# Designs tried in a protein design chat: VH-VL binders against Uncharacterized protein aq_532. Part 33

Target 1, 203 residues: Uncharacterized protein aq_532, of Aquifex aeolicus (o66814)
Amino acid sequence: SDYLLRAESLFSQLKDANAKEETPYLYGKVKGYYEAIKLYAVEYKEDRIKTLFTLMSKNTKKAVRGAYTEREPLTELITFEPRVYFEEYCDGIMDECFYEKHYEKEKFIELVDYFSLKRRVEFLRNHEGKYCAPFDFGMAEALFNAVSLELMQEKPDEKVLIALREKLEPILVMAEEKLRYAMKKELPCYRNRLSEHIGYWKP
Short names: E, the ipSAE of ESMFold2; O, the ipSAE of OpenDDE; V2, 0.75 times the mean of E and O plus 0.25 times the DockQ between their complexes.

## First folded at step 20 (VH-VL; framework fv_patecibart)

Design J4 (from Z5 with heavy chain H52Y T66K; at its last look DockQ between E and O 0.73; V2 from the best seeds 0.00; counts 0 for: pae E 3.4 > 2)
Fold by OpenDDE, look of step 20:
Structure J4 (fold): chain C 203 residues (1-203), chain A 121 residues (1-121), chain B 107 residues (1-107)
Amino acid sequence: as target 1 above (203 residues)
Amino acid sequence: QVTLKESGPTLVKPTQTLTLTCTFSGFSLSTRSMGVAWIRQPPGKALEWLAYIYWDDDKYYYPALKNRLTITKDTSKNQVVLTMTNMDPVDTATYYCAHTEWNDYFPFDYWGQGTLVTVSS
Amino acid sequence: EIVLTQSPDFQSVTPKEKVTITCRASQSIRSYIHWYQQKPDQYPKLLIKYASQSFSGVPSRFSGSGSGTDFTLTINSLEAEDAATYYCQQYYSWPYTFGQGTKVEIK
């Protein structure tokens, strides 16, 4: 894929800019998108690759510009909002009916345990993950965005969803462990995110 | 689906040690992000956090009572035990155990019914 | 420790009226605060988590707001069943602490 080659080029630019040290959150984010693009490339999903490449490019540009600071807002989070429908069940004897709530694409939602992933990512997003686990958190968000993007497709690919989850879960666990440690020990990254980190994030 | 229940003596003499057991279901302390807290409430007074235990056995105590409190877990039995030494009438309270999930904003989302412990001669 | 001060300590309110309870922290706790409802002779129940997120099963008339040091629990239209004591609780720093509680009674 042409996009895969271009993605490799973007990632190399990020390395040249020392983004891993200067902007670890963005570095993680870009790396996450790169990993997702590689997965989609194997499955020849060009439309998803284009979308992820655009996001990767935007974040790469921001990182290379060197303007990202601790006070900059978090970058994009893509969430899938499934439609809800109700199925009616009647006993056929006394005409007593009840309704069961269902989600569209429920099979795929359950396959990746999407709502659980969403809650976990949002927790990190709201609890100093950017400061205490910037690389892992960024990468986790990117991979989660890819999961959401796949679920938004008319026909989600089960194999891709499984592969994305398998890549996301370990990264998410690492981010959570780092943040949990920072919170319970009340580390500077947690307590003094704005006072100790002026300008670029420093590990 | 999550349920907790406190058990132990309801009457303790001064200077004695209180041992309370929290038995729970619907979750496991072998599961990452799970935890259990103990909270007490004297009659007609506010809630007071006492202790917390993580799934990885990390523990935290209220500082003023730290030397008197011990929290332990038995994952195989789905139990958490709280011991409090040198009980005093001022420690008379309803004692609660509560479930937490760290990666879900860490609230006390499920509680036991509580057990009233009276310290008296 | 972080001290949470609720206001008022007590309210007597007519049904269908709006109820406002405030919680002030001795220092900034960002949004790391929860609200609980405790009815007479019952265990506390979670209402609001992370300052403004409603817990599952909580009626829509309950809402939370605020950040930093000042937080508010609002009951848009008080129901008779809402007679209870309400507590705020922070998890920003050890030890975790509760407010002194606000008792709401029905007139």
Scores: ipSAE 0.877, ipTM 0.951, lowest interface PAE 0.6, mean pLDDT 93
Fold by ESMFold2, look of step 20:
Structure J4 (fold): chain C 203 residues (1-203), chain A 121 residues (1-121), chain B 107 residues (1-107)
Amino acid sequence: as target 1 above (203 residues)
Amino acid sequence: QVTLKESGPTLVKPTQTLTLTCTFSGFSLSTRSMGVAWIRQPPGKALEWLAYIYWDDDKYYYPALKNRLTITKDTSKNQVVLTMTNMDPVDTATYYCAHTEWNDYFPFDYWGQGTLVTVSS
Amino acid sequence: EIVLTQSPDFQSVTPKEKVTITCRASQSIRSYIHWYQQKPDQYPKLLIKYASQSFSGVPSRFSGSGSGTDFTLTINSLEAEDAATYYCQQYYSWPYTFGQGTKVEIK
């Protein structure tokens, strides 16, 4: 697709700005969106690629700008907020009622274990994941955003959701391992022991 | 549903070694991020954590008690074992095991019922 | 190690009134603190995670706030079943520690 070729071309801008080293979180996020675009391109889903390309392009611009200005903010986290509804069941004989909680898209939420993914990404976001595991966290965040966007579709595609989850899990695990190591060792990215200015995690 | 249950002696004599077993269900220590902790509460006093063990065998011991504590796991049996040596009457307490998950903020979110261990002659 | 000092140690409160419990850390712990409720003869129950996030099934009258060194657990309108001892716990720096507890009773 022409979006795939255009997505591939964005990496020239990132290379010119040295974004991998200067803005590793945003670089990872751009890379995550690129991986999601590739999954959709295999399935010939051009309409869904357009949204991901827009996000990828926006984060590329922020990475390039951030590399020159030494500023790397957290960017979008896209969460699917399923409607909750309760089905009331009453026993007319005993005059007792009970509720049963349901989510819209419940089948698809369970397929990818969505609430667990959301919690894990939010944990990283709240506990210095950007500083302690910038590339992996950025990439995981983008792939999580792709999962959220697919769940928001009127008819989510199970094959795509599974593929996104399978790509996301090892990256998320790596970010989590880096953060846990940083927390246990109280590295500067987590603890800010050496100065007021926090640097990124380095092995 | 996550459940935990402590088992072991309820009465020990001073200098003896206490061995407590936590048997659990509803989660597995082969699943990454999962952990089990031991916490105690002396009668009328505050909670005191003792040890944690996680899925990757990463272990945490409360420093003042480190020389007296050993925590181990058997993932296939869904068990975590705490051993505490050289028991003293001041160690009389209710001992709890609890579920924890490090990438969910390290909480003690599910607890066993607890077992009162009395140390006396 | 980080010492958590709760205030007050003991509090007797008229039903339907607001209860405020303070936890002060010996150094900044950012927002890395949890709150537990322990009713008489029961095991502790998690109430609040990460300073302010309500745990599943916790009544909305319970809330947490604060950051840095000063944290507060609030019960907006005390109910009879809220008579309990409340503990804060930090997970910022090893070893992770508990506060000494705050006992709340009904007047």
Scores: ipSAE 0.395, ipTM 0.754, lowest interface PAE 3.4, mean pLDDT 88
ESMFold2 (binder alone), look of step 20: mean pLDDT 91; pTM 0.913

Design J5 (from Z5 with light chain Y96F; at its last look DockQ between E and O 0.08; V2 from the best seeds 0.00; counts 0 for: pae O 11.8 > 2, placed apart)
Fold by ESMFold2, look of step 20:
Structure J5 (fold): chain C 203 residues (1-203), chain A 121 residues (1-121), chain B 107 residues (1-107)
Amino acid sequence: as target 1 above (203 residues)
Amino acid sequence: QVTLKESGPTLVKPTQTLTLTCTFSGFSLSTRSMGVAWIRQPPGKALEWLAHIYWDDDKYYYPALTNRLTITKDTSKNQVVLTMTNMDPVDTATYYCAHTEWNDYFPFDYWGQGTLVTVSS
Amino acid sequence: EIVLTQSPDFQSVTPKEKVTITCRASQSIRSYIHWYQQKPDQYPKLLIKYASQSFSGVPSRFSGSGSGTDFTLTINSLEAEDAATYYCQQYYSWPFTFGQGTKVEIK
């Protein structure tokens, strides 16, 4: 079960289909999952690698099929939904009770600034990120999914979360800058797109 | 807690230049994605967006007014300044500054209380 | 410039009844619309962003829906404090524009 070598071999299928040019969002998503797998391989976390490889493989198949059928749908967005609870405390002198809002796994959520990441990825997803910054958005989405999956673990690994966050941030910034420019200039990827099913313009 | 407050003259004469200052706290224009907008509302009429500026000095102006408006910021003082030249009685309005964040859907989510500017002879 | 036309301009409503305010865009704006509430002599307050996302602290009786050109703000059960003027605002195209407003009064 050498998942890293298997992940690397998927790129031959992508090359044969010209997926980098034909399905850049899905190609970026595959690359993002591959980067996450490499991080986990350093830490010898095979159970997480298996999950990420399954997602990578599914997106590879969709990219290859999409390249031949001119179809590139949005794929999975995985969000961690922490439970909220309130800690009650009462001041005997004041005869008054107060409630403090807390999240499940609050320290890990704060470590990666998870709610900010979630809002930023959702913003791109909701505002033509797929068309205006397909590769960067796809890659960011996959790395964000890896963060969510790690937060879902019984005991999240802080070192892995930090590493994922560090890879994700510059990619998010690039996607955000491309989208902001496209919206300001009203570029075709944002306005006057040819079709929702075809997406971005091709030469 | 995000707060904003407008300051400047409440009465100007036609052709004069209006200068308004927005002073804010609870956020900084040194933070990526943050911005401040100016919106006005003539008495009894709809809201009208005028301009906004982001942390990286990226600026937007209402097209018909771009020759009359200048927006600038002083990040260290938490201030944004709007200058509007050649004021006319039709520019009488309450002027608001508001917080906005470009990658959070561009809403005007926190507003100052507004300042009424009257333009008359 | 995208024109937003709200209807009705004015509505007088019995407490606890449902209020519906519509906003029609002169062209498709996808879902790129916000809703604001402005009480007399107050600054506007954000209610709904991106057509349907409730802003922090907004009561659950407020909801938004729609896409394309037709959008709706709904107050499920009107409360006395909801008497205000409501504005829609698009951010799809520069310049950003507001609707003319809908005034809601208590009967």
Scores: ipSAE 0.588, ipTM 0.831, lowest interface PAE 2.3, mean pLDDT 90
Fold by OpenDDE, look of step 20:
Structure J5 (fold): chain C 203 residues (1-203), chain A 121 residues (1-121), chain B 107 residues (1-107)
Amino acid sequence: as target 1 above (203 residues)
Amino acid sequence: QVTLKESGPTLVKPTQTLTLTCTFSGFSLSTRSMGVAWIRQPPGKALEWLAHIYWDDDKYYYPALTNRLTITKDTSKNQVVLTMTNMDPVDTATYYCAHTEWNDYFPFDYWGQGTLVTVSS
Amino acid sequence: EIVLTQSPDFQSVTPKEKVTITCRASQSIRSYIHWYQQKPDQYPKLLIKYASQSFSGVPSRFSGSGSGTDFTLTINSLEAEDAATYYCQQYYSWPFTFGQGTKVEIK
């Protein structure tokens, strides 16, 4: 894939710029997108690669040029919003009927445990994960975005979803542990969000 | 410092509607990630989740009771209200409200003392 | 809904003995399970969250383990004050559900 080659180049540039140390959140984000692109490349999902590449490129440019500061807003989070429908069930005994809520693409939502992932990522986003676990958080967001993107497809790929989940979950665990520790100990990265890279967890 | 307290009638007649209020302190439902759930427990039986409401007014109900349950919040009063229609003696239970955060693995980390509701003619 | 089955339903144990309570899910729930303790005439209290993380203030003798469908709550050395009913609860999917409970009594 042409995009894969270009993605490799972008990632190399990022490494050369020492972005891991200077902008760990963006480095994590870009790396996450790179991992997702590699996965999609194996599965020949060109349309999704294009989308992720655009996001990867955008964040790479910010990181390499040093234009991004930790005080800037968080980069984009892509969320899947499934349609909801209700099914009516009756017990057949007392003629008691009830409605059960269902989601479109429920099979795939359940496959990746999407809502739990979403809440976990949003937890990191809302509680200074950017500062306390920037690398892991960035990477988790990128991979989550890929999960969301896949779920938005008319026909989500089960294999891709599983692979993405397998990559994402360990990263989320690390990010969450680091953040919770920071919260518990009231580390500077959590106490003072205006302090750049103070007390943050290195990858 | 989080506290919750259930209030409402302790005796309800069959077919009537139960209205319970959970008054809480130590947190606000205007705060992102905050949630309140209702759980009941018949005497000598297991716990049963009933309903859940989050800060953004997202609501969830136990499917078998969906048509009977309504959960609402009044953020300004720090209250969550549960209504349950068409009460039956089988609904006799201690009703609890509990605090939860979706960002902390969804535990029910703080509970009210519970209120026993008896359904009897 | 996901069904949680605990075992045993009842256990009478001598103080200082090890107590093991099992919770089995009808399907895989990863680690999305909590454990609660409920003493007589009291409200339930959180013990373990996310299968193995102890809640604040919980004695170290309590621990949780497991993943997928099989989970275990362990009391390493039972104290008299640990007489209670213990519940597992899953938050993997709606509706949230509890196990039927395991009553632990002191001999």
Scores: ipSAE 0.007, ipTM 0.506, lowest interface PAE 11.8, mean pLDDT 88
ESMFold2 (binder alone), look of step 20: mean pLDDT 93; pTM 0.943

Design J6 (from Z1 with heavy chain G33S Y54F; at its last look DockQ between E and O 0.69; V2 from the best seeds 0.00; counts 0 for: pae E 2.4 > 2)
Fold by OpenDDE, look of step 20:
Structure J6 (fold): chain C 203 residues (1-203), chain A 121 residues (1-121), chain B 107 residues (1-107)
Amino acid sequence: as target 1 above (203 residues)
Amino acid sequence: QVTLKESGPTLVKPTQTLTLTCTFSGFSLSTRSMGVAWIRQPPGKALEWLAHIFWDDDKYYYPALTNRLTITKDTSKNQVVLTMTNMDPVDTATYYCAHTEWNDYFPFDYWGQGTLVTVSS
Amino acid sequence: EIVLTQSPDFQSVTPKEKVTITCRASQSIRNYIHWYQQKPDQYPKLLIKYASQSFSGVPSRFSGSGSGTDFTLTINSLEAEDAATYYCQQYYSWPYTFGQGTKVEIK
């Protein structure tokens, strides 16, 4: 795949810019998109690869430029908003009807436990994830975006969703553990994110 | 679906030790990010956080009461136990246990009904 | 410890009026604050989490705002069933602490 080769080139540029140390959140983000592109490449999903490559390129450019607003800025979060519909169940004998709430693509939502993932990622995003677990958080966020993107497809691919979930879960757990530890122990990355601390968690 | 219930003595004599048990359902303390906290409220007064236990057995106590408080969990029984030593009439309060989930902004989202503990001679 | 001071301590309000409760922290706690409602002889119930997010099942007339040190709980149109004591609570730093409470009565 042409996009895969180009993605490899972008990732190399990021490494040359020492982005892992200087912009770990963006580095994680780009790395996450790269991993997702590799998964899609195996399944020959060119349309999704193109979208993820665009996001990867955008974040790579930011990382190389070293553009900071309040240190390393948060970038895009993609969320899937399923349509809601109601199914009617009626008792044919008593003419008593009930309505059950359903989501569009409920099968796939349940497959990856999407709402749980969303809550977890948003929690990190709304707290000090980018300070206390910048790499892991960035990577998790990118993979989550890929999950959301797949769910937005007319026909989501179950195999891809499972693969993305399997990649995302361990990384998300690591990010959560680091942030949770930082919050519980009130580490500088948590308490002094905008003041004394340089902006990133160090183990 | 999450439920909690406090149990233990409702009357304690001064200097005695209070032991309260929180029995819960709808969640497990073997699940990552789950926690249980104890909060008390003297009659007609404000709420006071006492202790917190996490799924990984990490524990936190109110500093002024640290030497008097012990929180433990039995995951297999879905129970959390709070012990408080050297009880005094000033410790008379309704004691609550509450559910917490760290990755959901860490609120006390579900509470027990509470149990009134009176410390008196 | 972080001290949360609510205002007012008490207010009597006519139904359908707007109610405003403030909570001030002794130091910045960002958005790490929750609001609870406690009716007489009942356990506290979560209303608002993370300063402005409504908990499930909470009526839309309840809302939260603020960041840093100053927070507000608003009841847009008071209902009779809203008679209760309201508490703010921070989870920014140990130990977790509550405000002293604001009692709202129906006039």
Scores: ipSAE 0.861, ipTM 0.940, lowest interface PAE 0.6, mean pLDDT 93
Fold by ESMFold2, look of step 20:
Order: structure tokens, then sequence, then C-alpha cells
Structure J6 (fold): chain C 203 residues (1-203), chain A 121 residues (1-121), chain B 107 residues (1-107)
């Protein structure tokens, strides 16, 4: 599709800026959106491709500018917030009621284990994932955003959700393993990413 | 839903080896990110973390006790075992096992009831 | 290893009043701190994780705040069942360490 060719052209801008080296988190995020676009192109989901391309373009611009200005901010995290409802079960004889919590789109939430994915991405985001596993975390974050956006659709596509989940899991695991190692070994990305080195060493 | 329970001897003589078993339900150590920790509390004193083990057999030990502690797991039995050698009266404490999850901020979110281990003279 | 120092060691507080417990770390631990409640003769229970996130089932009167080296657990309106010892615990660097505890008693 037109969007796939346009998405591929953005990589020439990233290459010219050396974004893979200079802004690895944003580069990973752009790559993650690109992988999602390719997946949607197989399914002919042009409206979803347009949304993902807009996000990809925005992050490409930030990666290129960041490579020249030495600035790499965290960018969007898109979360699906399902409505909650309660189903009441009453034993009318004893006037006892019990409540069962349900979510809108519960079938699709369960299909991808959405709450687990959200928790894992938020953990990386809150614990230096951008510094200790920038490419993998950026890519995982973009693929997670694609999952969230699909869950927000009136009729989520199960095949797309499964494919996104399958792509996301190994990348998320890699980011998690890099961060876990960095925390255990107290690597500079975790303990000493700021220029203030004096606080960590006392001769 | 998540429950843990410690089992093992409650009285140990100095120099003996203590073996404690944590049996749990409501989670599995075949599940990625899951872990079990051991924490002790001497009577009237603060909590002291001892060790933890994760689903992939990654292990952490309190540094001063590393030569005395061994933590192992049996995933099929939902059990974690702590072995502590060369027990001394200062090791008298209530020993707890607790659930933790490394990518959910590492809290000790569910605890066993604890078992008091007394080291006699 | 990181030392956590709680203040005060002991508080006697009238019901419905506010309780403030502080925890000071010997070095920056960012937000990597948890709070636990231990009632007499019971095992500890998680209250707050990651400095300010309430654990499931914890009453809304409990809240946590702070970053860097200074952290606070607040009980907005003390209830009788809140009489307990409260511990902070850091997970920034192993060995993971606990504060010495703050005992809260009903006056």
Amino acid sequence: as target 1 above (203 residues)
Amino acid sequence: QVTLKESGPTLVKPTQTLTLTCTFSGFSLSTRSMGVAWIRQPPGKALEWLAHIFWDDDKYYYPALTNRLTITKDTSKNQVVLTMTNMDPVDTATYYCAHTEWNDYFPFDYWGQGTLVTVSS
Amino acid sequence: EIVLTQSPDFQSVTPKEKVTITCRASQSIRNYIHWYQQKPDQYPKLLIKYASQSFSGVPSRFSGSGSGTDFTLTINSLEAEDAATYYCQQYYSWPYTFGQGTKVEIK
C-alpha cells in the first residue's frame, strides 16, 4: 500500500541522522510501528495503517531532531481503559448478593493478556527501560500501542491481535532481561545514567 | 488466592543445618517473572531479607549469609526450599516465605504465616 | 548496603487523627520503596508499592509519597485496626533492606 512505501521512506531519514545509534529508543519505536503497519497491510486495514503511520512519522521526526540535539524523550504510551461493570448474583432466600467484575471486550483482553502486557511495559518505562534496553523497549512500546489501538476499535480483529502479541512477546522479554541484568549488576544505565558520578563512589 | 506456608523444624541445635520448605498455591514458578523470597524477623526486631529465587532459577542471597544459604525450587511441587547451615542462637527468628514478581516492582505482596525457629544452646 | 531510617520509632495517636511516618534512605533510591503493615502476632502485609501505588484491598486512608531519599507513609484518619508496626523497604539495590519500623498505637 501507499503507506507501506511511505513508511519505508522514513528509514532513509533515520539512516541519514544515524538514529539507530543516536536515538535508539525512538528508532526502536519507529521500527515497532513499521512492523505493525506491515501486519495491517496484510489485512487491508487502511484506517488503522493511517493512524500508525502518523505515530511513526511523529516519532521519526523526534528521532531525527533528537539525534542532532542529543535529546531523546519518552514519547506516547497508549493504554486502553475498558469500562467495568458488575454482574450481580443473589441468593434471594438469604438476601445475600455477590458481584462478579466484568470488562468490556473481555474476550479480546484475555486473548492478548492485555493487563499483563500493560503492567510489563509500564514497569520498563518506570525503571530505566529507555536507558538499559532502548531499542527493545521502544519497539515493545510501539507494538503495545498498536495492541491498545486495536482494542479501542468497535470490532477488534482477533487475527491482528494474535499477530501483534506474537511479535511483541519476544521483544518485551528481551527488554525485560536486559533491564533485569542491568539492575542486578547495577550498570551505569540503571544507577549512573546522569552526569553526576560523585554520589556513587567514595574513595 | 495466592497462599504460602512455611514448614520445617521449630527447634534446632547450634551448628545444625536448618531446612525450611515453602509450599504455595495460586501461582506457579513455571510462570515468567514469578519468584519466592525468604525473610526473617528476630523476636521484637526488624525484618531481614535473606534470599529469593525466580522462575528461571535466578537467585539472590543476602551477602553476609551467602556461604550459609542455599535456595532451590521444585516447580512441579510448588515448593521452594531454604537451607541455612551452621545455625547459631542469633539466628532465632520467625522465617517467612513470600511471593514476589520482578516486573511488578519486586514487592513481597503475599506472605506465609511464618514459622518460629529457635536455636537452643 | 542502603540503610533506611524511620521516624518516629513510636507514635501514640488518638482515633481519627492523621499519622505520618517518614523513611530516609542513606542514598538516593529514586521511587523504589515499598511499605508494609505488621499487626501484633501477624505476618507483614504490603500496603504501598513503588512509593505511592496502593496494593489491592488497601483502604484509601493509606497513601505514600516521596522520592530520592525522603519518603512518607500517611494514614489520613487512624482507625483502631491500624495499630501496627509499619516498615519501609527499598528494592533499588540488593541486599534489599527494611527500615527499623514505626510502631503506631491507639491513645
Scores: ipSAE 0.579, ipTM 0.823, lowest interface PAE 2.4, mean pLDDT 89
ESMFold2 (binder alone), look of step 20: mean pLDDT 93; pTM 0.943

## First folded at step 21 (VH-VL; framework fv_patecibart)

Design F1 (from J2 with light chain W94Y; at its last look DockQ between E and O 0.62; V2 from the best seeds 0.71)
Fold by OpenDDE, look of step 21:
Structure F1 (fold): chain C 203 residues (1-203), chain A 121 residues (1-121), chain B 107 residues (1-107)
Amino acid sequence: as target 1 above (203 residues)
Amino acid sequence: QVTLKESGPTLVKPTQTLTLTCTFSGFSLSTRSMGVAWIRQPPGKALEWLAHIYWDDDKYYYPALTNRLTITKDTSKNQVVLTMTNMDPVDTATYYCAHTEFNDYFPFDYWGQGTLVTVSS
Amino acid sequence: EIVLTQSPDFQSVTPKEKVTITCRASQSIRSYIHWYQQKPDQYPKLLIKYASQSFSGVPSRFSGSGSGTDFTLTINSLEAEDAATYYCQQYYSYPYTFGQGTKVEIK
């Protein structure tokens, strides 16, 4: 894919800009998109690649021009909002009926445990994971965005969803561990840049 | 469904040690992000956080009571135990244990019914 | 410790009226605050988490807002069953602390 080659070029630009050190959140974000693009490239999903590449490019530009903290704000989060419908179930013995809530594309939602992922990512986002786990958090968001994007497709690809989940889960766990530790111990990264204590979490 | 239940003595003499057990179901303290907290409420007064234990055995105490409080967990039994030494009538309160999940904004989302502990001679 | 001060301590309200309870933190706690409802002889129940997120099963008439130091719990249209004491609670730093509570009674 032409986009894959271009994605590689963008990633190289980040390295040249020392983005990993200067803007680790954005670096993580771009890295996450790059990983997702690689997965889609294997599956020849050009439409998704285009979308992810656009996001990757946008964040790459930000990373190259950006600086620590103030110039590295939270970036886009893509959330899949499934339609809800109800199904009636009746007990033939007691003649009692109840309604069960179902979601559009429930199979795929369950496949990746999407609501759990969403909750976890939002938790990191709302607790400013970019300070205590910038790289991992950024990468997790990007991969999550890819998951959401796939779920938004008319026909989600199970293989891609599984692959994305497998990449996302370890990164998400790492981000969570770092943030949890920082919060519990009230580290400077958790107290954020507005306090007397600033900086990223260091293991 | 998550459930918690406090158990222990309801009457304690001054200077004695209170031991309360929280037995829970619907979750495990072997699961990351899970926690159990103890909260008390004197009659007619506000809630007071006492102690917190996490899945990784990390523990936190109310500073003014740190030397009197000990919180432990038995994951295999789904139990959390709170001990409080040198009880005083001022410690008379309903004691609650509550479930917490770190990755869910850390609320006390599920509570036990509470157990009233009276400290009296 | 972070002190949470609620206002008012008590209010008597006619059904269907709007109820507003405020919680002020002694320092910024971002949005790391929860609201609880406690009825007489019952355990506290979670209403709002993270300043504005409704907990599962909570009626839509309950809402939360605010950030930093000033937070508000709103009951849009008070019902008789809403008679209770409400508490705010912060988890920004240890020790976790509660407000002194706001008692809401029905006229």
Scores: ipSAE 0.837, ipTM 0.927, lowest interface PAE 0.7, mean pLDDT 92
Fold by ESMFold2, look of step 21:
Structure F1 (fold): chain C 203 residues (1-203), chain A 121 residues (1-121), chain B 107 residues (1-107)
Amino acid sequence: as target 1 above (203 residues)
Amino acid sequence: QVTLKESGPTLVKPTQTLTLTCTFSGFSLSTRSMGVAWIRQPPGKALEWLAHIYWDDDKYYYPALTNRLTITKDTSKNQVVLTMTNMDPVDTATYYCAHTEFNDYFPFDYWGQGTLVTVSS
Amino acid sequence: EIVLTQSPDFQSVTPKEKVTITCRASQSIRSYIHWYQQKPDQYPKLLIKYASQSFSGVPSRFSGSGSGTDFTLTINSLEAEDAATYYCQQYYSYPYTFGQGTKVEIK
């Protein structure tokens, strides 16, 4: 019920650790979850807020630890995997049947252009977005995770999906432009790192 | 469905300027992230990337050919034009245009059929 | 400029057998490599992007693997229509470069 106040208090811990400067990717991710919580608080959806707060808190702990240990790992990416089914259409004149491919929750997938969002976030994740656009990428990734979680709901909320997409798009664009520039100019964030790689620490 | 088609002269004399036009459909260069590339292939040889251009007019050229290549776009006509100056017989190749998208791993995912350009007198 | 060296230049393979094509980069390109198939008298077609991601409509017998400098394209069970030249291409650094190609024929 008081998740907004508890979320605000997590930023005190981040400030004490200088996480904005030391772990900007995780700081951005925490900020993204906070923005999603604020959207849900308007709709008074406590179960969804609780899930996002848990993710926010977990990433806050990692940001604080990372600031002290000079390590900043990639954290969770939550993807919605819609089931596919085929709808039959038969031409009575030709006595032939055809099948149309459909996704579960197709209306909501189309509303936010989900497959495009997933591809763009994965692109950033796979191409040094954490290093070349850490804050924007972290924030975009958290907002994307919120979209995925909403699509996983039995009855996704269209207003929340639209609001999340509207918040997500400009942040995603900024991260993409920073990365494209870094790759073209071969900036140190892209070419000169001696750090962890995606998949390096897989169990 | 994405389609591309190259057009232009098939025979060019040495020292002349080659102008090739890529006309495409199924996407637009008014759409963010979209781009068009030019790749050539000398007969029996490997593929060579030449240039590409994105929706925001950001341009990329093969460094050794930068002084010979110009890539431009006309978004309203769904066209991209490649100009290559001072043609030489070693530039004889099939020239392809291809679709690319910078935030989708930069692939050359859809190609035109190609046009063979022969440089000879 | 990053040089991609493919091996072998040429393979003649019995139908249904496994084909392995390697691509070695002159420096690490992480996983920033694509694979293309070019059948005789045709334009190239994308098969694999980002080292291992199959492009839409590509048969499951095609797979890619590797990272760093050593990459492999595998055709699990060769079909007659797979007779083609295969190219790797890096996008890690400009200029984008292709391997010299590997021609695969049916015995």
Scores: ipSAE 0.649, ipTM 0.847, lowest interface PAE 1.9, mean pLDDT 90
ESMFold2 (binder alone), look of step 21: mean pLDDT 94; pTM 0.952

